# Ledger of designs, part 5: VHH binders against Probable cysteine protease atg4 (atg4)

Target 1, 320 residues: Probable cysteine protease atg4 (atg4), of Schizosaccharomyces pombe (q9p373)
Amino acid sequence: MELMARFLERYLHFAPTNTEPPGTLIWFLGHSYKIEDSQWPEKFLYDSFSLITITYRSGIEGLENMTSDTGWGCMIRSTQTLLANCLRICYPEKQLKEILALFADEPSAPFSIHQFVTMGKTLCDINPGQWFGPTTSCSCVARLSDQNPDVPLHVYVARNGNAIYRDQLSKVSFPVLLLIPTRLGIDSINESYYDQLLQVFEIRSFVGITGGRPRSAHYFYARQNQYFFYLDPHCTHFAHTTTQPASEETFHSATLRRVAIQDLDPCMIFGFLIRDEEEWHSFEANQKYFADIVQIFDSEPQPVETHDDFVLDENVEDHL

## First folded at step 20 (VHH)

Design l2 (from p6 with G53S E101Q)
Fold by ESMFold2, look of step 20:
Formats: C-alpha cells, sequence, structure tokens
Structure l2 (fold): chain B 320 residues (1-320), chain A 122 residues (1-122)
C-alpha cells in the first residue's frame, strides 16, 4: 500500500544495515529469504511492515473504571496481533479496515479488549486491569472465535500442557488455529529447546509466537540465526472504534526490532494455522523437529474405570 | 501525484514477442521495487514479475519463467517486461505497480495505471 511504500522508503534509506553475513537465511512465518549482501531483503521489509500490530490504547469507553490498557494489556494486544494476522491470511478478500473493526476498542467488537476482559473474568477469574497470562489468552481467543460466525476460525488450544488430540481436531472444520501455551524454561529459554524453537519458524503453518511476562509481552514472527524479530505492543494510541477509527498507521510498525534468544522470555504461545487437510498432514509430518514443544496423539487418555473387581498392587514383600 | 503509464500491448500470434513499458512519475522511482501484474478476461489479478529497486533481484511466477524478462532503467524512470514465446494463456491486461506483493497478497492498487492489453490469438 501507500503506507507500506512510505515505511520501506524511510527504512531502506535511513536505517542500519543487516549485521549478518551474506548467505544467512531469514525465516518469516515458514518462508525464507537469503541475504545476498549486507542489506535487508526488500521483500522481507515489505512483509514485516505489512503485519498488523495492535498496541495499547487510551480513551477507551466501557472498560469498567479504566480508560486505557497501558501497563497491563500487552499480552492481550500481542494475542490480538497474532489473531488479526491469522484472520488476514484466512480472509484475503476482506479489506484491512474490516479486519481491524473486529478488534475495535468497544464492547460490540468480537475481539475487543472488552471481550477479552469479560471472557478472562468468566473463564479464569481475572479482573480488569490484572495480568492476562498465556493460558487465559488462549482460552479467551478460543471462546471469542467460536462466538463469531462472520469470520469462522476454530481455535484449538493444546490439552494437558502441549498435546493435540487427533480425534478432537477431526470434529471441527478448517480453518483451525492451533495455540500451544508452553514454558520453555524458568527464567530464560532452556538451551535444550534452542534447535526446536528455530525449527518452528521454518514450518509453513507457523503464524507466530506471543510470549512474555507482565509488561513485557510481544509477538514474534521471524528469526535470523538466533535473533528473533518482534512487534512491540508497548506504545499507546487513541482508541480505535467503528465511529472514530484510528489511523491505519497506528496498526503497523515502521521499524525492525529483534532480540537475541538468550534474552527471550520462556513463556510462550505458539500459533499454527491449518487451512486444509494437506496443511495438517504437513504440520504432522514436521512435528518431529519440535517434538518437545508440541505433542500429537490419537485420543486423550481417559481415567481407568473401576468395576466390582479388586486389583491389588503388590509393591513390597514384607515377609519371607 | 504518482503516475504509472503502461504501453506496448497489442495483438500477437502464439510464439510471438512483445515488450511492455511503464513510465513512472511523481515519486522517487529508484527507491521502490516494481511489479507487473495481469488480469485475464473474467479472472482476478495475477502477479507476474517483480524487480528490486536497484534491479539486482528479479522474481517471476512459474508460468512465465524463461519466457518473460523484467527490467528497469532508473535514470529513465521506466519499467519493462520483455515477453517471448507468448501463449494464449498470456492474454490479459498488464498493469505496472509499485512495490512487492506483500505477505497477504496485496498489491499497490492506488498506483496502478490503466494497463495495456496483450492479446495472443490461437
Amino acid sequence: as target 1 above (320 residues)
Amino acid sequence: EVQLVESGGGLVQPGGSLRLSCAASGFTFSSYAMTWVRQAPGKGLEWVATISSSGGSTMYVDSVKGRFTISRDNAKKSLYLQMNSLRAEDTAVYYCARGYQDWFGEFLSDYRGQGTLVTVSS
């Protein structure tokens, strides 16, 4: 668009060059770009700047006694960012403003911060203004998406930690967004996950990671070696409503931001978009490359049912 | 105002050649990648080829690889498409556009000209 062209012109002529050597690959949502010189590939910049970025807002009406999510809403905003970009992929015929209207800062918008806060209270007993963690974010997205028939997208949240069950997934229609909330370490990412984390960015169905701690959540969409590119929700713009829509510019990032893998927070939600059966089989075939992040089973184990018979578990012999 | 004016279309027989041109004005041409797209009768827009701002990198849709060559002259603010070994399926209105097709498949529609018609008869 005009906006993306202006961002690219500014960045190409006034930003620092790529620091990685020629031949290095950048992986962006399962697609790669090869560095031919010390500059960023133009296509990578276009793709990065085209991503929707949803940030903090002020002047929000109907949010209990608050008018802003500044300081507490970044996980919600990063999750909205992931969802908005997924919906953009699923519904390419819709204009950007139609997608953004779904995330308007008003109670009537299906993916508004109002709906997240209400659902967070209902599902997880999280009060408005409190930290909205990864598990709460996933549960809320799933319920809000099920309630919105105008843009169908089934959200499957991993069970029992990081498990996906084929029999449960087979009951829903495509497109399906898989969300896997997981923790890859205590204070930082455990190095045993490094290779798997890098492999996830190479998967065609990958649509990003939302991750972080209170006041420090981001959306990660690309990597180069062990550097991860992210969209930052921690700036505040005026509320976006259907009667007073925010400028399109406030929904895009004009700069590349990246962080080294050593500085990543281990608390993450992995997103994979599956639009048909072939994409499912491809995801399934590649799962072995990140098997500790996502597990796939045929069916969820059920508790053992007890009959009238008795079973004695002999553990130690207490006599000769 | 940004202006893009396509020319060079016409009627050709299968196996023939045409060279399309796009004259650009109203912006810093050398700062932008440029793209050819086409629209066959009753069909949607199809991306054909893109060339980087310097001209150092080119990309093509598979159906035209080896037959079409995109090029640019930044001094003349001009974009070109050399079309060889034309086929009936190449019949379309060809448009010049600024930028790349982005991750979501969007083009710079605001800066697309009237297009130039290429007809390849059977």
Scores: ipSAE 0.180, ipTM 0.584, lowest interface PAE 4.6, mean pLDDT 84
Fold by ESMFold2, fold request of step 21:
Structure l2 (fold): chain B 320 residues (1-320), chain A 122 residues (1-122)
Amino acid sequence: as target 1 above (320 residues)
Amino acid sequence: EVQLVESGGGLVQPGGSLRLSCAASGFTFSSYAMTWVRQAPGKGLEWVATISSSGGSTMYVDSVKGRFTISRDNAKKSLYLQMNSLRAEDTAVYYCARGYQDWFGEFLSDYRGQGTLVTVSS
């Protein structure tokens, strides 16, 4: 059953009131819908329903002394949501249950919360149950993807802030997921970024934004003017395992949610999926519309060579 | 019980026209988007066209744009596909279905009819 009539009726019952006039566009992962009669376009509602939403879980086994990520896992869950939907785009031949199995709440699943927690401890010394920040989330996704040969995906995390280097990308195979962790302001998004943030939703390669603060992270997939639609990880369902799969509806949002740009947290991870050379050239040609969010250069500046004396006399840094 | 019954298929020469119909019963027809899909002999299902619940929005696969027109009559609980300029490649069993093809190309549809055969042959 791909669509349940009860689920669609719930969507329509609990959608927020549309405040934008007829003729307004909604931008959904680089594609658009027009508001014709002040109602939400039906295709937009169906597409929003089709996105995988990964939320908090309870009854988790093998997560040290914890049985739930409620209250601390929302950045991990929002990052899993971005990755899961990206993998559905990359591998359309795979069934939904095959993708969801990769995110099962068990140590053997390659993108489980167990694997994120272990990798966060290994890479960033984040203890289990502590907040997962955007940079930690990006590093974990990159390493976990490298370890999983079944669904190849290279994850390129922006260097030196927001930079992508052509010579580094030329060495890897498609598909490539570009992740740009960035901060667009202090307490809220600086108005100087507004236009660029809106433009990002219009590009074909865009696969969403994961962003927020502790206990307040979300996945953003669409916008209408300065309103942003998001998937909310902050509800708790029972754990999903391969031997006891969770119900499919626990992986989909039953409500259409949006937030005004003034209420967005400025801490964000931008995701762009590049599946071939043509998509790379298209992304590169459009970069001018969000040049302060993503920068593209031919090569990374070479660091100054470090002598043993200076390294030994100072604390060793892992980037040297 | 939800029922969808297709009709109007048959044999037609290339360049000819057919109009397919789908009679719906057992649900509030005007509340649902409706879709035509087709299956060529020995092939998988292919999405053809979708129409919104009100009839105000339509979408088509590129290969049929300008030749096919999807429409509906909510008072008669009926879905239609006007097929013009038919080609041999349009030969298939045509099904009406309740719902949309989703963002990922999978069908968000909970019911499909038995189908009606369209054969385009010289």
Scores: ipSAE 0.168, ipTM 0.586, lowest interface PAE 4.5, mean pLDDT 84
Fold by ESMFold2, fold request of step 21:
Structure l2 (fold): chain B 320 residues (1-320), chain A 122 residues (1-122)
Amino acid sequence: as target 1 above (320 residues)
Amino acid sequence: EVQLVESGGGLVQPGGSLRLSCAASGFTFSSYAMTWVRQAPGKGLEWVATISSSGGSTMYVDSVKGRFTISRDNAKKSLYLQMNSLRAEDTAVYYCARGYQDWFGEFLSDYRGQGTLVTVSS
């Protein structure tokens, strides 16, 4: 907590000025702050600087013939950032260092870059050092979370594009992290999605967006009108390990960064954390406000059974 | 040296009132939001109320809304908590703290006083 006080004291006197008029709302992970004047609301700065930021690292051991993810790991690091902040929300009783240990830069850490690289090769045939796309990142998070009993979290990755199936969710225990990898345009976000994208930040269960293109992936956590605030993974710090932990400062941003909607990359992973039945019903009731980003159906269509001509395989119940 | 000194605690019957004070020194009081937290016997710290640096914005935990009023006097470097309609569950050691709780509910723990005991019993 001392670190956040130092960041805030410096920023209260030197923070970039707000460009939007008084009365404008900032939406931060489903909660809002009203702008009172040209200064950023103090609580918004506190909350922004408290988010875990996981960035590129150097001096990594056990990563095959590589010692750094600089230049190729930003999608992994932004996904780690989303997951780390989600776990901190789910398990507030755990100390920050316990959460950060799960993301240590060593093979034994369950959400290490080592585990992501291994899982990416296993699930998606992505070679170490290659770009991790949104779908690969989601699949890796889901599998790695299933393997980690210390902090239970079911990760549900949208099926058949952006679909969530009620019958599949009804059979798993909360908490559930919904991940929806989607593309909202070709080179930029199609304007038809603008309103829906803004609405997503107002949803109580929203835990952020990871997304981008090679070498340009970020984690987005807040918006003000059509400006989106993000955490930047493109700084390189020395590796974080159990025996040589990195300084806490390397896991937080001391800078407020934002980008206009016109400059956003359309490749995104939307994250929603559902901790109980009431949160699910609230999410479901609000889905209509972003229906082209997330779809909800009762059940997944079954694959069509494939047979040769004149051969059918069906259940016969004559004398049964 | 940052220093926060709470006072005004005591024994009071249910339905009674107390006014807590916190004297601040060693920092620019008017630049910081201020918070009251409490710790009931055998329990962890619970956030009670926060007031912005200017005093223009206040927030309260649901269990005390309408009964407690947080205020500050920046000229006197003092923080106050007026507690009315006290209940047995309000029994706790009350601490003042500098700043907001962060997004994850943590406080600036190294910048709080030694506390003042409030006991609500018949």
Scores: ipSAE 0.113, ipTM 0.551, lowest interface PAE 5.1, mean pLDDT 84
Fold by OpenDDE, fold request of step 21:
Structure l2 (fold): chain B 320 residues (1-320), chain A 122 residues (1-122)
Amino acid sequence: as target 1 above (320 residues)
Amino acid sequence: EVQLVESGGGLVQPGGSLRLSCAASGFTFSSYAMTWVRQAPGKGLEWVATISSSGGSTMYVDSVKGRFTISRDNAKKSLYLQMNSLRAEDTAVYYCARGYQDWFGEFLSDYRGQGTLVTVSS
């Protein structure tokens, strides 16, 4: 059976009903698809399928006393998913295999689960096997990127909640991935953020959202109105290594999944890829549409000793 | 057996027009998105245009927007590419293919024809 045929069959079988009227738009990482009929746009389906999804893995060697990240690794995997797709977007000429190698389930891979676990412990004192929060995940990505200059992507993590400082960013060469860890509510997303959240998906530099709660993190890449499409990391596949590569199919979602905005977890990482000065200007110009989600300032303010640094310790110990 | 046979290529002057055709057989044509790709001398395959299975949606590479039109006739199992305002840079072998270019620009096609040569020259 042809791969394409299988793909379509699977997508059609598991896809939610498209209840939105014709003429509506699907926003896919800052690009739009027009709904011409009651069906999903074919290009949207193919593009969705094309995205890399990095899921739970088993049979992992060298991961402390663990052999799998099932049950705790979903934020890490979703973050890897964001980063992998960002790299593919940034460097479309690079082969898929090359990108996937960066995320291999072996200690030597620069963005491996091993590296995340080690970095989480080092930076945030997260014990191996514990679920990563958004802030921890961002910190890990940033540090791991710094440690791997041969991967041509700089990472800037928003500071003081959701702030980008121009003077700091100016020190970073393009391309740069902006990561904004934020919380848009307590149990659910505050409705005050709804419009801005929708707008984020319309930004050309948008490369997705990683978000969720313990054992329930996902990568969000598209939206139609108040429905958000996501890649699910919670399927366990065998480890992918240089010597024993996993099937490429395990890095693609065969199911189109969406969730309503009211069902989204408010803990999120927003990703934006800036490849040049023009894209930065565009991003800055459009920031007004989501100004409560991402803020831009010239320089970091002097630390006001205000005690209320609610360090959102977003790291919840999930015991399997 | 899946077959795609391109035709309509030839020599044309800059500013001229050409219409390519692709005859499909061996599969349910109306169930598949179809794509034109081209390969210029010394270059790799370039995506040109895609049309959905129903024909309701079309996509073009930026360089051909406004000049090229992809269409299909499912009853005739035929794919077409109307090329207007042709330029020297449009010189290439044009292939009919079953499938899409993916989000990252990778051509996702399981079948393509033998191609038809389009030469735009003064």
Scores: ipSAE 0.348, ipTM 0.694, lowest interface PAE 1.0, mean pLDDT 90

Design l2 (from p6 with G53S E101Q)
Fold by ESMFold2, last read:
Structure l2 (fold): chain B 320 residues (1-320), chain A 122 residues (1-122)
Amino acid sequence: as target 1 above (320 residues)
Amino acid sequence: EVQLVESGGGLVQPGGSLRLSCAASGFTFSSYAMTWVRQAPGKGLEWVATISSSGGSTMYVDSVKGRFTISRDNAKKSLYLQMNSLRAEDTAVYYCARGYQDWFGEFLSDYRGQGTLVTVSS
């Protein structure tokens, strides 16, 4: 933890002033901190800087004719960030380097950019170097997680927009990561969703949001009033491999970044980690506070007829 | 060169009190949060209490709330733990550490002293 002490020392000497009033709460992945003065709560800084941040890389080998994902990989990297932090919660006994090895920039790593690109082509016909959409990202994570027995995690992607079906969840074992790709407006977040979006950050199972920027992506992990704190993948570091591991500091942010709700893009993937039956019942009991973002039903309706001229395109579902 | 030296441990009867001290040197003490952790015989490390760099914010593990008080004197570069109403379960080696426990439960980001033994018995 020498790295975290260096980040905190630098930040405390050069820290930006918190401008929100005393008594304001910051909500970080379902937990809160109270603002007492113009400085950020020290524990909030510590917790924020401890999050894994996965960003663009250069010098990547085995990615066809490309050596970097700069400019096109931000949804993949933000999704890797969400997944990496989720796995740290699920498997606290694993060392940080063991988690980071799963995301190495090489074909053999189960959650590498190589695996995302291959799966994106296979599932959604997205060519290497094309930007990933939210639905593509969710589908890829689900399939890649199913294929990795080393750190078991079932990924359930919401159906029919934002629906979760109890009968489908009853057939899988915990832990479960729920991913809900949804759109909260046309060009910006519709004000009717504002309170529900704020409530999501107060939910104990909440593990973050990916997306939220026009044709781009960040990972959002905390909020203060209508400001949202995020990790930004748009920084390029040299590739991380098993034979040449990247420095640990390239997987952490020393900067506290936030954006106002008015500047958020409405296309988002909401993540919730459910580790046991009690956490499921708690999530289910709280769903009423964000019922327009996530819906829960007993069973998925079956279509009554098949029509030969009906064609379902995965790209139509990506536009969220 | 960061150094943390704990003192004030000893043998005490249940219900008694002890005051632990930690002398810090080799760094700007007033710039860092400070923490007490303990290790009972045969057990792993347990977080006990943390105090912010200014001393304005304190946090405690549930088992010691209302009994233990963490404090600091930034001018003297010293950290303290007042331990009242001691119980047998408080028997442990107590360590002074720099920093906070993070979101993932990792603790002791930098340095820990040699420890001071607190025994609650007889």
Scores: ipSAE 0.102, ipTM 0.546, lowest interface PAE 5.2, mean pLDDT 84
Fold by OpenDDE, fold request of step 21:
Structure l2 (fold): chain B 320 residues (1-320), chain A 122 residues (1-122)
Amino acid sequence: as target 1 above (320 residues)
Amino acid sequence: EVQLVESGGGLVQPGGSLRLSCAASGFTFSSYAMTWVRQAPGKGLEWVATISSSGGSTMYVDSVKGRFTISRDNAKKSLYLQMNSLRAEDTAVYYCARGYQDWFGEFLSDYRGQGTLVTVSS
């Protein structure tokens, strides 16, 4: 069987049934696909496949006394996934291998799991092998970005959960990734956030959500009505290094997965990429549609640092 | 062996029309999305249009929307590009290719034809 045919067959095999009527839209990182029939748009499938998915890895060297992040690294990997795709969106002229090199499973890679583990310990006193929470993950990304100025992306983490302060952001050069670690409920997402959550996927600057699973983390990149599509980091592949690169295929998912809004965990990180002043203005103008998820103020009244680390477990993918 | 053979190119005046054809062989044509790409003199390869495997969905680069129509006949293993209202800037070698342009703008194709030259000139 031809490669593309096999690819499509794989997608079709694992894809949920498209039960939504024709005419509905799939929102994919702020863009939309129209459903013309009862099938999934092929372009949507290929675009989904084209997204970078960074999963668990084994055979990792130099990671303390560990050789794998299986079982504890899902938040880190999902965060890496968000960041990798953000970089790919921001710099489409860069080769995929160049982007992936930033996340290589070796200590020298700027956004390696090694660096995350080290930074987690430094910033939040998280021991190697422990799970990262949303706030810790965001803090690590921000600090690692600061430590690697050659990576042309700044990171601003929302304060006090979900607040962006203009005076702080003004000190950051474009492009900037906004990360908003927030909780939209206790056990599930409060229904009061439903419309806003749906709206977030329609924002041009939207680059995905990390978390969103009970005691686990996925990368959510698209929605159709109240179904959310995600990449799952819980498949273990061999380590990717500069000397022993992993197959590029291991960085893509040929499985379409979705979950209903009712089944989402309320703990998540929202990502928005702002590449220039115009995009910021657009983002700010549209913030009213999700004002309870992301808040914008002129200045922080009192600097507050928050840490919300969660224990994340392995989960079973939901195809319904 | 996979083969893609383009035809239909030629010289045309601005405002004119051409219809390109691509004959495919050596693979299950109906299983693949197909794409037209073009390369203008001194420029890189540019995506023009894509059609889904079934023909139910089409996509176009903005500069050709409303002027170009991509279609296919799976029974004949053929891909077509109807080009209307041609402009000087449409001058290029046009290639038939198997695959999509992905979300990031990377063209995902494993096979491409030899191309057919389209020259739009007064």
Scores: ipSAE 0.299, ipTM 0.676, lowest interface PAE 1.0, mean pLDDT 89
Fold by OpenDDE, last read:
Structure l2 (fold): chain B 320 residues (1-320), chain A 122 residues (1-122)
Amino acid sequence: as target 1 above (320 residues)
Amino acid sequence: EVQLVESGGGLVQPGGSLRLSCAASGFTFSSYAMTWVRQAPGKGLEWVATISSSGGSTMYVDSVKGRFTISRDNAKKSLYLQMNSLRAEDTAVYYCARGYQDWFGEFLSDYRGQGTLVTVSS
């Protein structure tokens, strides 16, 4: 059986039943597919497959006392996935191999698991082998990007939860990846965010969501109504290095997976790629549709120096 | 062995029409998306049009939209490209290819034919 046929067969076999009515749209990173029948659009399947999926790896050398990130690296891998796909979107002229090399499982690779682990320890005092949270992941990506100017992508992490400050962003050159680590509820996503969450997938600059699972992370890239399609990092493959490259197939998911909005964990990283001023204006104009997820302000509020004038009224000489 | 054989190319005047055909063999034709690509003199390979395995979906490069139509006959294992309102810039060797364009615009193909030359000249 030929590769493409096998691929399609696999997708068809493992894909959930499309229970949505005809005419429903699938939103894929800000683009839409029209469903004409009960079947998945073939292009949607191909496009989904084409996305880079960076999963757990084994046989990793130089990763402290570990040889695998299985069990703890899901947030890192999902973040790598987001970043890799973002880079592909930003620089379509770059070869896949070149992009994947940035994420090689070797210490020298700019966005390697090694670099994430090191940066996590440095920035957030996270010990090797510990799970990363959204905020930590964003901080690591931002710092690693700063340390690698040869990768022409700037990263701006939302501050104070989900705030973008225009004066800060104006100092950042294009292209810039906006990362918004946010929590949209306690145990589940608050229903008040549902419409906004759906809308985010319709934004042209949207490059995916990482997280969204309890104590784990996926990369969410598409939605159909209240179902969200994701790439799962929890499959372990052998390490990818410059000298021993992994098969390209290991960087693709041949399984279509979705989860309902009710089953999403509220801890998420939203990614938006802004490549120029026009895209920023577009983003800003559309921010009203998800204003509770992403906030935009002119400047960061300065900490109000609470002069706790503790006027210690020393004068209460209690004439005991 | 997978084979793709293009035909129908030739010399045509601007504004003219051509219909390209591709005969496929050696694989389950109906299981694959098919694509036309072209290479103009001195230029790289350019994606032109893709049709889904079933024929239910088509996509085109912007420069040919409204002028070109990709179609297929799975029973005959044939791919077609109807080219209308041809322009000088359409001059190229046209190739039939098994594959699809991915999300990033990369053409994913494992086989292509030898090509057929289309020359649009006054």
Scores: ipSAE 0.355, ipTM 0.693, lowest interface PAE 1.0, mean pLDDT 90
Fold by OpenDDE, fold request of step 21:
Structure l2 (fold): chain B 320 residues (1-320), chain A 122 residues (1-122)
Amino acid sequence: as target 1 above (320 residues)
Amino acid sequence: EVQLVESGGGLVQPGGSLRLSCAASGFTFSSYAMTWVRQAPGKGLEWVATISSSGGSTMYVDSVKGRFTISRDNAKKSLYLQMNSLRAEDTAVYYCARGYQDWFGEFLSDYRGQGTLVTVSS
């Protein structure tokens, strides 16, 4: 895939002004950048641009009676975005095209929107074209991962809200993506979670947050102080298929976007990638810094039914 | 037309030094991150070093850290690679490239020069 130089140039040129004081850090998926002169670190911009952004698509074939996911697919697309970037992080040696193929807009692709829609119906009785909640999205990813053992990533979804059980996790081979669907407030994030939320971005295994918008979903990947940077799925591009691949630029964000913590929706999916036992121990050791967001126990006391904690309004999307 | 022309390669003994230069033309040099990549005989293209558009930030592959220094002169539209303490394993064709290594380690470049050969041998 050819890098569209003009696209990148535009991205860099139109980045918002960094209003935070020099000396502050940007945390990007567990890594930090230092702000030297109130400008964005160039590496941060390039790295942000490099992230895969899976957005709405049109011209989709075989998607029930629909040809587009515009207006309802934002949670799915943001979840795909999280998963795609997780896979890239986990397997940097894999070609981008190979990763993107997993998310192709065709029924046969393992993590296609088709598969999500089918799985949503199967697991949660969600009709095609309806919004996915965070729990549903997580369940779909987990099941789709199980159905595709050739994709070298296992998925563990937190149970009973935000609990990881060691005995269950021990049965899962590395690498494993931990997904924690949680709600950190009612209308907004409770301030009691602020510090922990900030801390999550400093965790090495952190691979992003999906959701975080009222009646919508974004992929959050970085923060500076109480500002969170995100990828927005609400731009519609033509379908990406094996026979008609979309241009690479359609999988990159054209703009750097951020939102303040007080403007975040409390409904979120946290993702953490654990690639080996050492990383698990590190994660476990650091869990104390966000213990109210993620809990770790030895065993599940009782089976818990999973329910979506938020229903998105399919008629209203946040395009901001 | 975008052009990148490398120079400064040659034969050097282990422990020796070389300075590579790249002359850029056909684009706003100061607006782009620049990168050195190399290809050793029988091996694939390897990222070596990247410098930000302003020159304020540099990155290196681990094997060259402390030995190589990437720099640029935006006024002269030139990119440089100072190579010290050269080793046999540094033998390669070195290319100047307009681009950046992405978050995942993939080199994103749209233009690359013809390269200059660096041979480190006793």
Scores: ipSAE 0.379, ipTM 0.701, lowest interface PAE 1.0, mean pLDDT 90

